# Ledger of designs, part 197: VH-VL binders against q9umr5

Target 1, 268 residues: q9umr5
Amino acid sequence: SYKPVIVVHGLFDSSYSFRHLLEYINETHPGTVVTVLDLFDGRESLRPLWEQVQGFREAVVPIMAKAPQGVHLICYSQGGLVCRALLSVMDDHNVDSFISLSSPQMGQYGDTDYLKWLFPTSMRSNLYRICYSPWGQEFSICNYWHDPHHDDLYLNASSFLALINGERDHPNATVWRKNFLRVGHLVLIGGPDDGVITPWQSSFFGFYDANETVLEMEEQLVYLRDSFGLKTLLARGAIVRCPMAGISHTAWHSNRTLYETCIEPWLS

## First folded at step 8 (VH-VL)

Design gg43 (framework fv_mavrilimumab)
Fold by OpenDDE, second read of step 9:
Structure gg43 (fold): chain C 268 residues (1-268), chain A 123 residues (1-123), chain B 111 residues (1-111)
Amino acid sequence: as target 1 above (268 residues)
Amino acid sequence: QVQLVQSGAEVKKPGASVKVSCKVSGYTLTELSIHWVRQAPGKGLEWMGGFDPEDGEPVYAQRFQGRVTMTEDTSTDTAYMELSSLRSEDTAVYYCATVSYDWKTGRYSFDYWGQGTMVTVSS
Amino acid sequence: QSVLTQPPSVSGAPGQRVTISCTGSSSNIGAGYDVSWYQQLPGTAPKLLIYGNSNRPSGVPDRFSGSKSGTSASLAITGLQAEDEADYYCQSYDTSLSGWVFGGGTKLTVL
C-alpha cells in the first residue's frame, strides 16, 4: 500500500485548488489516502506562520500516528515554509518525502499580487519598513520577507524565516536541525516561469545577494554553515531538485507533466 | 444580488435534444461560474457540470460526457445547457446555479440558483 | 447510489433539535473538501444553507449549524420550526469522479 499523502496549501488557497493533484495521485497511486489540510484558508492564511505551524501540527500528528511506516508531505507555496518549520519543531515526525512545491524557501522579495492586496501603497523596496515591524510580523507574508538590502533588519526582525534557517541564533537551533534531518527526501520543485516566487530560485534555496545577484543553494550561508541541515541532506543524497519551465505559480499543482516528473516518483 | 432566470418547460421525444437557457442579472456572466444540476421527480440533486471557477473551462460529470454541452453568450449574459440523445430517465427539473469563491473563508459554494426548467422526455 | 450518504428522513417536534448526517469517503469529505448544505422547500429550487462546513450565508438563522469530522458532516437544526420542513442536501467535491457530488437528500418532517 502507498503511504498517506498530506497536502498543505498556500496563501489564499482552498482544498479545491488541489483537485487535480488529488486526481493525479488517485489515478497513478490508487488507494492512496490523501488529505488536504483544511486549516488557515482564505484570509486566515495571513495569520502568523508560527500560529499556522501549530495548527497544522495538531492536524498532522494523528495522521502520522496512524501511519507508522511514514507519510509524504506535499506543501505548496507558503505551505512549503510551514512544512519546513513543522518538520523542524517535531522531534517525532515520520515524513518520508517532503515535497516543496514552488515554495519561497529562502524568502520572498518581489512585488506580487499578494503584496499589492495587502499593501497596495507599498513598493518592494519599501516593504521592509512594514514587514520588519512588530505589526508587520503578524502577517504570514512578512514572516518570510527577505530584503537583501536590509539584511540587518531581516536578521533581527524576522520572527520566522531567520529562525528556521538558523540565521539568527536561538536555543532550539540544534534540535530543529536534528528534527528536520529526520526527513527521508527533500524534493524541491520550482521554475523560472513561476511569476510569483521572487526570485524563483528561492524554491531551491537560492536567493539574492546585496547586489540582487542570485546565488545558488551551495553559496548560501545557511548551506555553508549547515545551519538547519541542507549540507548534510545534500551529502546524504536526500535532496532532489526538480526545476521545470513553462509553469505559472498557480499551475504547479495542476500540471500532469510536472506531477509525473517531479512528484509521483516520491510517493511510493 | 445575482438573479438567474431559466427558460420554460420543455417536452421532448426520446432521441431528441433540449437546450435550456439561464439568463444572469446583477452581475455579468463573465464574473460568474455557471453550473447545472438536475433533479428527477421525487429524486435528489445531481451535478451535471459547469465552468470551473478557477480556470473558466467547462467540466462535465462523467455520466454526461459526450451528451451534454454547456456554453455561454456573454453578449446576452446567458448560459446554455444542451443535452442530446434524450432518454426517459432524463426527465427532470434542470437548475442553473452560480459557484462562487469566498476569498475570506477560502470556500466555494453554489450560492444562487435559477427557478428550474422542467424537461419531460416521453414517447 | 449517491456518493454522499444521508438518512432518507428525519423528524422532530417544534422546538426540538435535529441532526442530519452526511457520510462521505476518503475521496471527498475525507480528502479535506468542504461540505455545503442546501435547503429545498417543496416545489422550490435549492437554497444555500451552509457553506464551507460551518458558514452561514446572510439571512440564514443561527439555528442552523454545520460541522465536519473525518469523512462525515452534520447539519444541526435547533429550535425546529414548521417552516423548516424541507429536503436537505449535503454537497462536496469528489476527486475520484472529478466533480461535485450531492447526498441523497433528507426529508425533514416537523411533527
Scores: ipSAE 0.232, ipTM 0.735, lowest interface PAE 2.4, mean pLDDT 93
Fold by ESMFold2-Fast, scan of step 8:
Structure gg43 (fold): chain C 268 residues (1-268), chain A 123 residues (1-123), chain B 111 residues (1-111)
Amino acid sequence: as target 1 above (268 residues)
Amino acid sequence: QVQLVQSGAEVKKPGASVKVSCKVSGYTLTELSIHWVRQAPGKGLEWMGGFDPEDGEPVYAQRFQGRVTMTEDTSTDTAYMELSSLRSEDTAVYYCATVSYDWKTGRYSFDYWGQGTMVTVSS
Amino acid sequence: QSVLTQPPSVSGAPGQRVTISCTGSSSNIGAGYDVSWYQQLPGTAPKLLIYGNSNRPSGVPDRFSGSKSGTSASLAITGLQAEDEADYYCQSYDTSLSGWVFGGGTKLTVL
């Protein structure tokens, strides 16, 4: 019957926040086993992303083992970055569809309430001083902070995003690329009215240049160099882009039209 | 500290309606999500419905849909639960409770409860 | 039948450890929804004892602990006291019912 679905949440989330998503799946694909991983919830979502990857890896192994036909991942916001790394570090994952819900795949550069709460005096222009320190890299949000005006610091100090995107060399890069390329479909979802992910095109591997002009995925060095397989996946027909206007950051997992258009078709 | 004070006991005939109130103090009603849970004599707890803390709209358990209406009067900080077409099996203690989100743990809980209102349905 | 299954009763002597189980399914605990526990003393309203699987509200002593694994959850009470004699209910969210669900309750008797 249907492949099981694993849901990975974002910053300060709860399993309850995905109740509508699970209801939609139950309606359209009855009998699907859906598991929201309730690890690193609340403040624990601030733990370093490599620590979260290790914990989520341990949780997904038994689920994947029970489903020899494969599984689907639905990964929301920060959770999409966890899933990116998970697919790269697992030599034996059997993920068919990786559905990324408004995740900052090329990083974040925007003033948000989450940042103001954690760093009350911060502005996006000066957060690089905190995030690109060893101390700052102990916080998940700093692991994907990507200041386009200090790209040299990002490339040198990012302990997570620059490595998984192949923007800085890593000994495991070849193996990570091979593992990531086993995914059946990479489904990218996001939109201009998100209000949190900045630029919103980060959800589609677009990002700011030094003048804050957004360059799309095909203009990124990570794509052109095929650092972790985006160019290969696109050529294979495995990348799906599903932008939708009118959806705020906390509504991606609770909008029926979004589910029917962008998610439902990829849950075999 | 949140306190929930419910209206007094009611005796109703089959087919009648009952409206139970829940007065909130310590916080304003607009800051809280109120849910209703009933308990038949000697039986367990049964969730009836409440205002969804994320959506802000009332949601009802399937078996009560069409028979229950939950409303709020923000001017008096009072929540109401009205149950119509009463049957003998509706005899129960009806509780109101707050549903709160703890951002530190990422968890919801029914953290404060009213004292309960006994509703007896008999001929 | 209750959607979440609890033993109808459990007993222990003062100072002992007792455990109350709560068995769910793939539509609730198995789907990743957390579990809360409530204590109901005779003639009173339920009181929140544990939320989010293992978190204690202020005022709940650390001899009460919760855990969750797979489709099930457990409440453990160590150093059992006479005042612990009460009914205990587990609670989670259920996707198939689109609502909150409670276990059938467990009566704890302190011998």
Scores: ipSAE 0.792, ipTM 0.898, lowest interface PAE 1.2, mean pLDDT 92

Design gg44 (framework fv_mavrilimumab)
Fold by OpenDDE, second read of step 9:
Structure gg44 (fold): chain C 268 residues (1-268), chain A 123 residues (1-123), chain B 111 residues (1-111)
Amino acid sequence: as target 1 above (268 residues)
Amino acid sequence: QVQLVQSGAEVKKPGASVKVSCKVSGYTLTELSIHWVRQAPGKGLEWMGGFDPEDGEPVYAQRFQGRVTMTEDTSTDTAYMELSSLRSEDTAVYYCATVSYDWKTGRYSFDYWGQGTMVTVSS
Amino acid sequence: QSVLTQPPSVSGAPGQRVTISCTGSSSNIGAGFDVSWYQQLPGTAPKLLIYGNSNRPSGVPDRFSGSKSGTSASLAITGLQAEDEADYYCQSYDTSLSGWVFGGGTKLTVL
């Protein structure tokens, strides 16, 4: 039998958004128990990510307990960060495949239409003033805002991304790394035509330097220092990178070709 | 507030086609996702299909695929449902309804309904 | 025959509490899809009563409440009133059918 699949949604998503994904799984892997966790939906997805992590943890624990052979995680957009944090704080998770579906794993620095709803247009350069305040850190989007021009503020004020990345020292960094390394495979999915994740390479742990030049995962300090286990995972052959062009952000979970190429192989 | 007004009752013979209209007011048709649900006399509700609220594409229930066509005229804010090869079992009240997304809660619902159109199929 | 299973009928006296169950499967409610409830008064079109498992639209009294757990959902009506006599339908999305699905409906009789 196939391992259960747990789906974690992104910002403002509904379980309905994942209908096609579930249909694909049902068609190609009949009998698979798939659960879209309908927590922190709508505007509640703006809640602090640590709060979300706790909520999702409570939801996945019983699922994992009933699946001693392991489970797969499909985590979309913001959900990918939630899942990574989840795997970092859980010392007893049994996740085989962690599929990060177009997630800003190295953060977000872009003023896309997706974000313009919450913030005025052309505020990308000034959003650090809000996001790196105590008030701003009460919003999920700010928890992974990564301003390359204000790295000091990011490192000191980011209450989520900087911590799970191990970019800021904290007492649990070693344990979190150990926990995250329990994952069987880390499947990274994203693409240049996403239109939301900025830069799109963030889905592959790439990100801007101070000159807004995109550096790849292997050039990142978190990798070089193996702060949360990326280098170790790569060495194990446990990281799968699956880039795909021609897919917009809202279509990653509803594209059959993408599913067959990047998701299905890891649902065994 | 959204209002849906449907066309009048129809009587058809087996094998014929019926086309029911649903006129939208309060909002434009382009702002809404229209779905169709029917109810046979003394029976429950059955979803027939509609326009997907996320991608705007028409989706039909498997049972009606090949026999149902849903269209929209944005110039008149009117949605249409055409059912062909009518059978006696197609005798039912046909409803149009809006499917809306609440961004606050992240939920979909069939929030507004037409008054229904009775379609009788008899020889 | 309905994908979602409801009891055919329930009854209660005025002022009482009644519950209507809606049982689905792993391809709909159990998959995480929301449950909505509709009230249909005799000779009228259905009316949205509950959406997103537990949310009430404007105008729906708080004596109506919805809940969801596992593969099932429930509609609770407290302080039952004569005007509550109607048919009630649950609704969700089913991935095996690739479409919206309704329960078989429950006729509520107020005694």
Scores: ipSAE 0.650, ipTM 0.859, lowest interface PAE 1.1, mean pLDDT 95
Fold by ESMFold2-Fast, scan of step 8:
Structure gg44 (fold): chain C 268 residues (1-268), chain A 123 residues (1-123), chain B 111 residues (1-111)
Amino acid sequence: as target 1 above (268 residues)
Amino acid sequence: QVQLVQSGAEVKKPGASVKVSCKVSGYTLTELSIHWVRQAPGKGLEWMGGFDPEDGEPVYAQRFQGRVTMTEDTSTDTAYMELSSLRSEDTAVYYCATVSYDWKTGRYSFDYWGQGTMVTVSS
Amino acid sequence: QSVLTQPPSVSGAPGQRVTISCTGSSSNIGAGFDVSWYQQLPGTAPKLLIYGNSNRPSGVPDRFSGSKSGTSASLAITGLQAEDEADYYCQSYDTSLSGWVFGGGTKLTVL
């Protein structure tokens, strides 16, 4: 019998986008109960991430309660950040595999069509002026904007990412770390041809320094301080890294080779 | 506004093939996904297939796989559905419909429908 | 039988409320796929009435509303009018069939 799978979508996304993923799971693990959470779809995906975390939390509680053997999470793009926070705020989650599918775990610093639609006159170098304002923090995409040239502003103004990464102090940090460490496996997936997640190594907890040189996870202060448990998970053998070239941002949930290589092995 | 105009009624013998057309106006065919749905007399709606709005490739319902072919001619803004090896059970009204994504809600729907083409299969 | 189950008929008087159910399973509505509703007047093509569980296209009166819970969805019609007499179909996506599926249809009779 396989554990149920819960899927959390990304920015401007819908359940239909995951049809191929669900079909792959049915082929390789027949009988698996898979639920795509159809909350915060379309423009609602722009709502503040803490609001989304609360809504997704309410949706996952009954699913987890029905599965005493545990559940798996597959969280795509922005959804990977929602799942990061879910695992921290839930003191009773029973997640075995958390599969992060091309999610900007250390943040985003790159121009995208979504940002151009919201802020058409802004370049990535100027977005910090909008995103690090109280108004900007009411948009999900600004909640994980991480400008490496204004790191002090990011640390002060980020209402979401800096807190869940333990980059800024929070009263709940110790409890959040304890809760996150309950996860069985952290499966990180991403690749150089994504074209949206910038830098793509953000999916693996790497990120730009002030010179826009990418430093990998083990060089991040977050890892070195073990702020939310990455170092502990790695030492425990619980972190899986699965980079794959040739996959664009909207194709991670519909590529069979990616599924067979990076996702299928973790769906017990 | 989108309008779909389908070809006229057809009468075919068992074993023959039929090709129904769906002409798009008010929009460019290349930016639309056309799907086909049939309805036997006095019965419900049955999805046959169409061009996937995300992949851009034709996908067919399992029971029609191997018997149906859906194509598009961009130069004439016309979509086609060809059904082969016709049986009396294929007697139905065949509809084309557009499948579109509403970015505001993140939802797909079959939002515009053709008037339908009656295909009668009899000896 | 249809993968999505609807009652074959429902009836109501003018001004009343009527609801039409659409029961699915873990491979469609239960898997998180949204539900659309279509109205078919006699002799006409289907018309989109509700999409994405609860959204109305332009021109559809607010007396039509949709909802979804678990493996089921429902269409509610309030202030019932004679012109609402029609067949109503629900629709979702099914991963076991790898395609869109329709309910069997419900004939609404306005008494």
Scores: ipSAE 0.806, ipTM 0.900, lowest interface PAE 1.0, mean pLDDT 92

Design gg45 (framework fv_mavrilimumab)
Fold by OpenDDE, second read of step 9:
Structure gg45 (fold): chain C 268 residues (1-268), chain A 123 residues (1-123), chain B 111 residues (1-111)
Amino acid sequence: as target 1 above (268 residues)
Amino acid sequence: QVQLVQSGAEVKKPGASVKVSCKVSGYTLTELSIHWVRQAPGKGLEWMGGFDPEDGEPVYAQRFQGRVTMTEDTSTDTAYMELSSLRSEDTAVYYCATVSYDWYTGRYSFDYWGQGTMVTVSS
Amino acid sequence: QSVLTQPPSVSGAPGQRVTISCTGSSSNIGAGFDVSWYQQLPGTAPKLLIYGNSNRPSGVPDRFSGSKSGTSASLAITGLQAEDEADYYCQSYDSSLSGWVFGGGTKLTVL
């Protein structure tokens, strides 16, 4: 039998968005128990990410307990960060494949139409004034806002991304790394035509330097220092990178070709 | 087993400085990370700062930043905590403690404590 | 005043079970940081009782147990004994303060 699949949605999303993905899984892996978690839907997805992590943890623990052979996680957009944090704080998870579906794993630094309605008076270059304030960190988007021009503020004020990345020191960094390394495979999916994740390479742990030049995963300090296990995962062949062009952000979970190429191989 | 022996009680005037020592035995100071916690009479515990167990750098609580200095003498296996510009509110028992890393669980803990040093600040 | 909130006092009779709560926030317990517990007997230094949410150091009886859920943690003491009368403190790490934080302490009275 196939391992259960748990799906975590993204910002302003709901379980309905994954109806095509469910169909694909049912067709290719009949009998798979797929659970799309309907937590923090819509506006509630703006809640602090740590709050979301706790909520999703409560939901996945019973599922994991009923699946001693392991489960697969498919986590879309903002959900990918939630899942990574979830796997970091859980010392007893049994996740085989963690599929990060177009997630800003290394943060976000872009003011696309998707975000403009939320911050109509803030430009990308000025959002740090809001996001790195105490009240700004009460919003999920700010929890992974990564301003390359204000690295000091990011490192000191980010209450989520900087912590799960191990960029800011904390006493749980080692155990979180240990926990995250329990994953069988980390599948990173994204592409240049996403239009929301900025830079799109963030889905592959790439990101801007101080000159807004995009550096790859292997050039990032988090990798070089193996702060949360990326270097270790790569070394043991546990990281899969699956870039795909021609897919917009809202279509990653509804593209059959993408599913067959980047998702299906890791659901067995 | 680790043992921490602290210096004796101190009485200081406001504005003065106090330096409390913590001598380590059982293990060498280089093998341990020392932190300091104080407790005002009838009150709770308050973390002041200490050395990071991973990089060995001192980290101070924001409240004491600029007023506290933590040092170590590896030749004598003694840790020191100096608090300047003393105020009446600094009257407390000051504890040194080891922060140890458990390799099995990957977690840190304050596993050994000194006997405490009473510091009284009064005019 | 303390970052972590504990009840000021709890009481129980010998042989009973008592629990001490420790309530934090999204910047400490809620952020996944571990909780430790310390026992402080009258006139003595604190002693590590629980670390990493539920781990007992050597010498700590199994009647002491710790748990964590959401933004809160709990210390449970079963088979309460007279020698358990002490102050108990929870501890965690707070990202907003970039430092260790303690609860306000709970005085446990054995009736």
Scores: ipSAE 0.893, ipTM 0.940, lowest interface PAE 0.5, mean pLDDT 95
Fold by ESMFold2-Fast, scan of step 8:
Structure gg45 (fold): chain C 268 residues (1-268), chain A 123 residues (1-123), chain B 111 residues (1-111)
Amino acid sequence: as target 1 above (268 residues)
Amino acid sequence: QVQLVQSGAEVKKPGASVKVSCKVSGYTLTELSIHWVRQAPGKGLEWMGGFDPEDGEPVYAQRFQGRVTMTEDTSTDTAYMELSSLRSEDTAVYYCATVSYDWYTGRYSFDYWGQGTMVTVSS
Amino acid sequence: QSVLTQPPSVSGAPGQRVTISCTGSSSNIGAGFDVSWYQQLPGTAPKLLIYGNSNRPSGVPDRFSGSKSGTSASLAITGLQAEDEADYYCQSYDSSLSGWVFGGGTKLTVL
């Protein structure tokens, strides 16, 4: 029998958005128990990420407890950051495959319709003024805003991403690293035609330097220092990179070819 | 403020086709997802299909695939459901309904319904 | 046979509380798809009562409430009134059928 799959959605999402993903899983792995967590849906997806992590943690504990052979996580967009934190804060998770669908793992620095709705007059160059305030950090979007031209403000003000990436010190960092390293596989998915995640290489732990030149994962300080275990996971053969062109941000969970190539092989 | 007005009752012979219309007012058709649900006399509700609110393409319930076609005429704000190869068990009231996303809650619902169109299939 | 199972009938007296169950499976309610409830008065189209498990549209009195747990959902009606006599249907999405599904309906009788 197949391990249960837990799905964590993104910004302004619903369980209905994953209907195609569930159909694909049922076709290729019949009998798989798949649960889309319908927490922090709609406007609640704007709540601070640490609040969302606590709520999702409470929901996944009983599912993991009923599956002693392990579970898989599929985490979409913002949900991939929630799952990053879940794997770090849970001392006893039994996650085999963590499948990250186009999630801004090193942060976001790009204009999106969601940001324009919340901050209509802001451009990406000006959003640091709002996001790195105490008020701005009460919004999930600002928790992973990473302005490469104000890296000092990001490191000081980010209440979430800088901490889970080990870019700023935290008392629990050693325990978080140990917990994260228990994951069986880290499957990273993303692509150049996403149109929302900026830079798209953020889904693979790449990101802009101060000149907006993308540096890949192996050139990142967090990788080189192994701050939360990326270097250890890569050495273990536990990191899978699956880039695919031609897929827009809202289509990662509904593209059959993407599913067959990047997701299906990791659902044991 | 959305209102759905359906075409009048139809009587058809077995093997014929029927095409039911659903006129939208209060919004333009292009902004709405219209779905079709039927109810046989004294029986429950059965979803037939509709335009997927996220994909923008028609999707049909498995048992009606090959017999049902759902189309839209945006110039007249009218949705259509055509059911072919009619059988006596297709006798039912056919409803159109809007499927809407509430961004506040993150939920979909069938929030507005037409008055229904009685289709009787008899020889 | 409906994919979502409801009792065929429930009854209560004015002022009482009644509950209507909706039992699904791992491919619908158990998979995380939310539940909506519809009220159908005799000779009329269905009317949305509850959506997204527990949310009420404008104009639906707070006597009507919804909940969901595991593979099942419930509609609760408190302060039962004669005007509540109707058929009630639950609805969810089913991934194995790739479509929306309704319960078989429950006839509420107010005596």
Scores: ipSAE 0.795, ipTM 0.895, lowest interface PAE 1.1, mean pLDDT 92

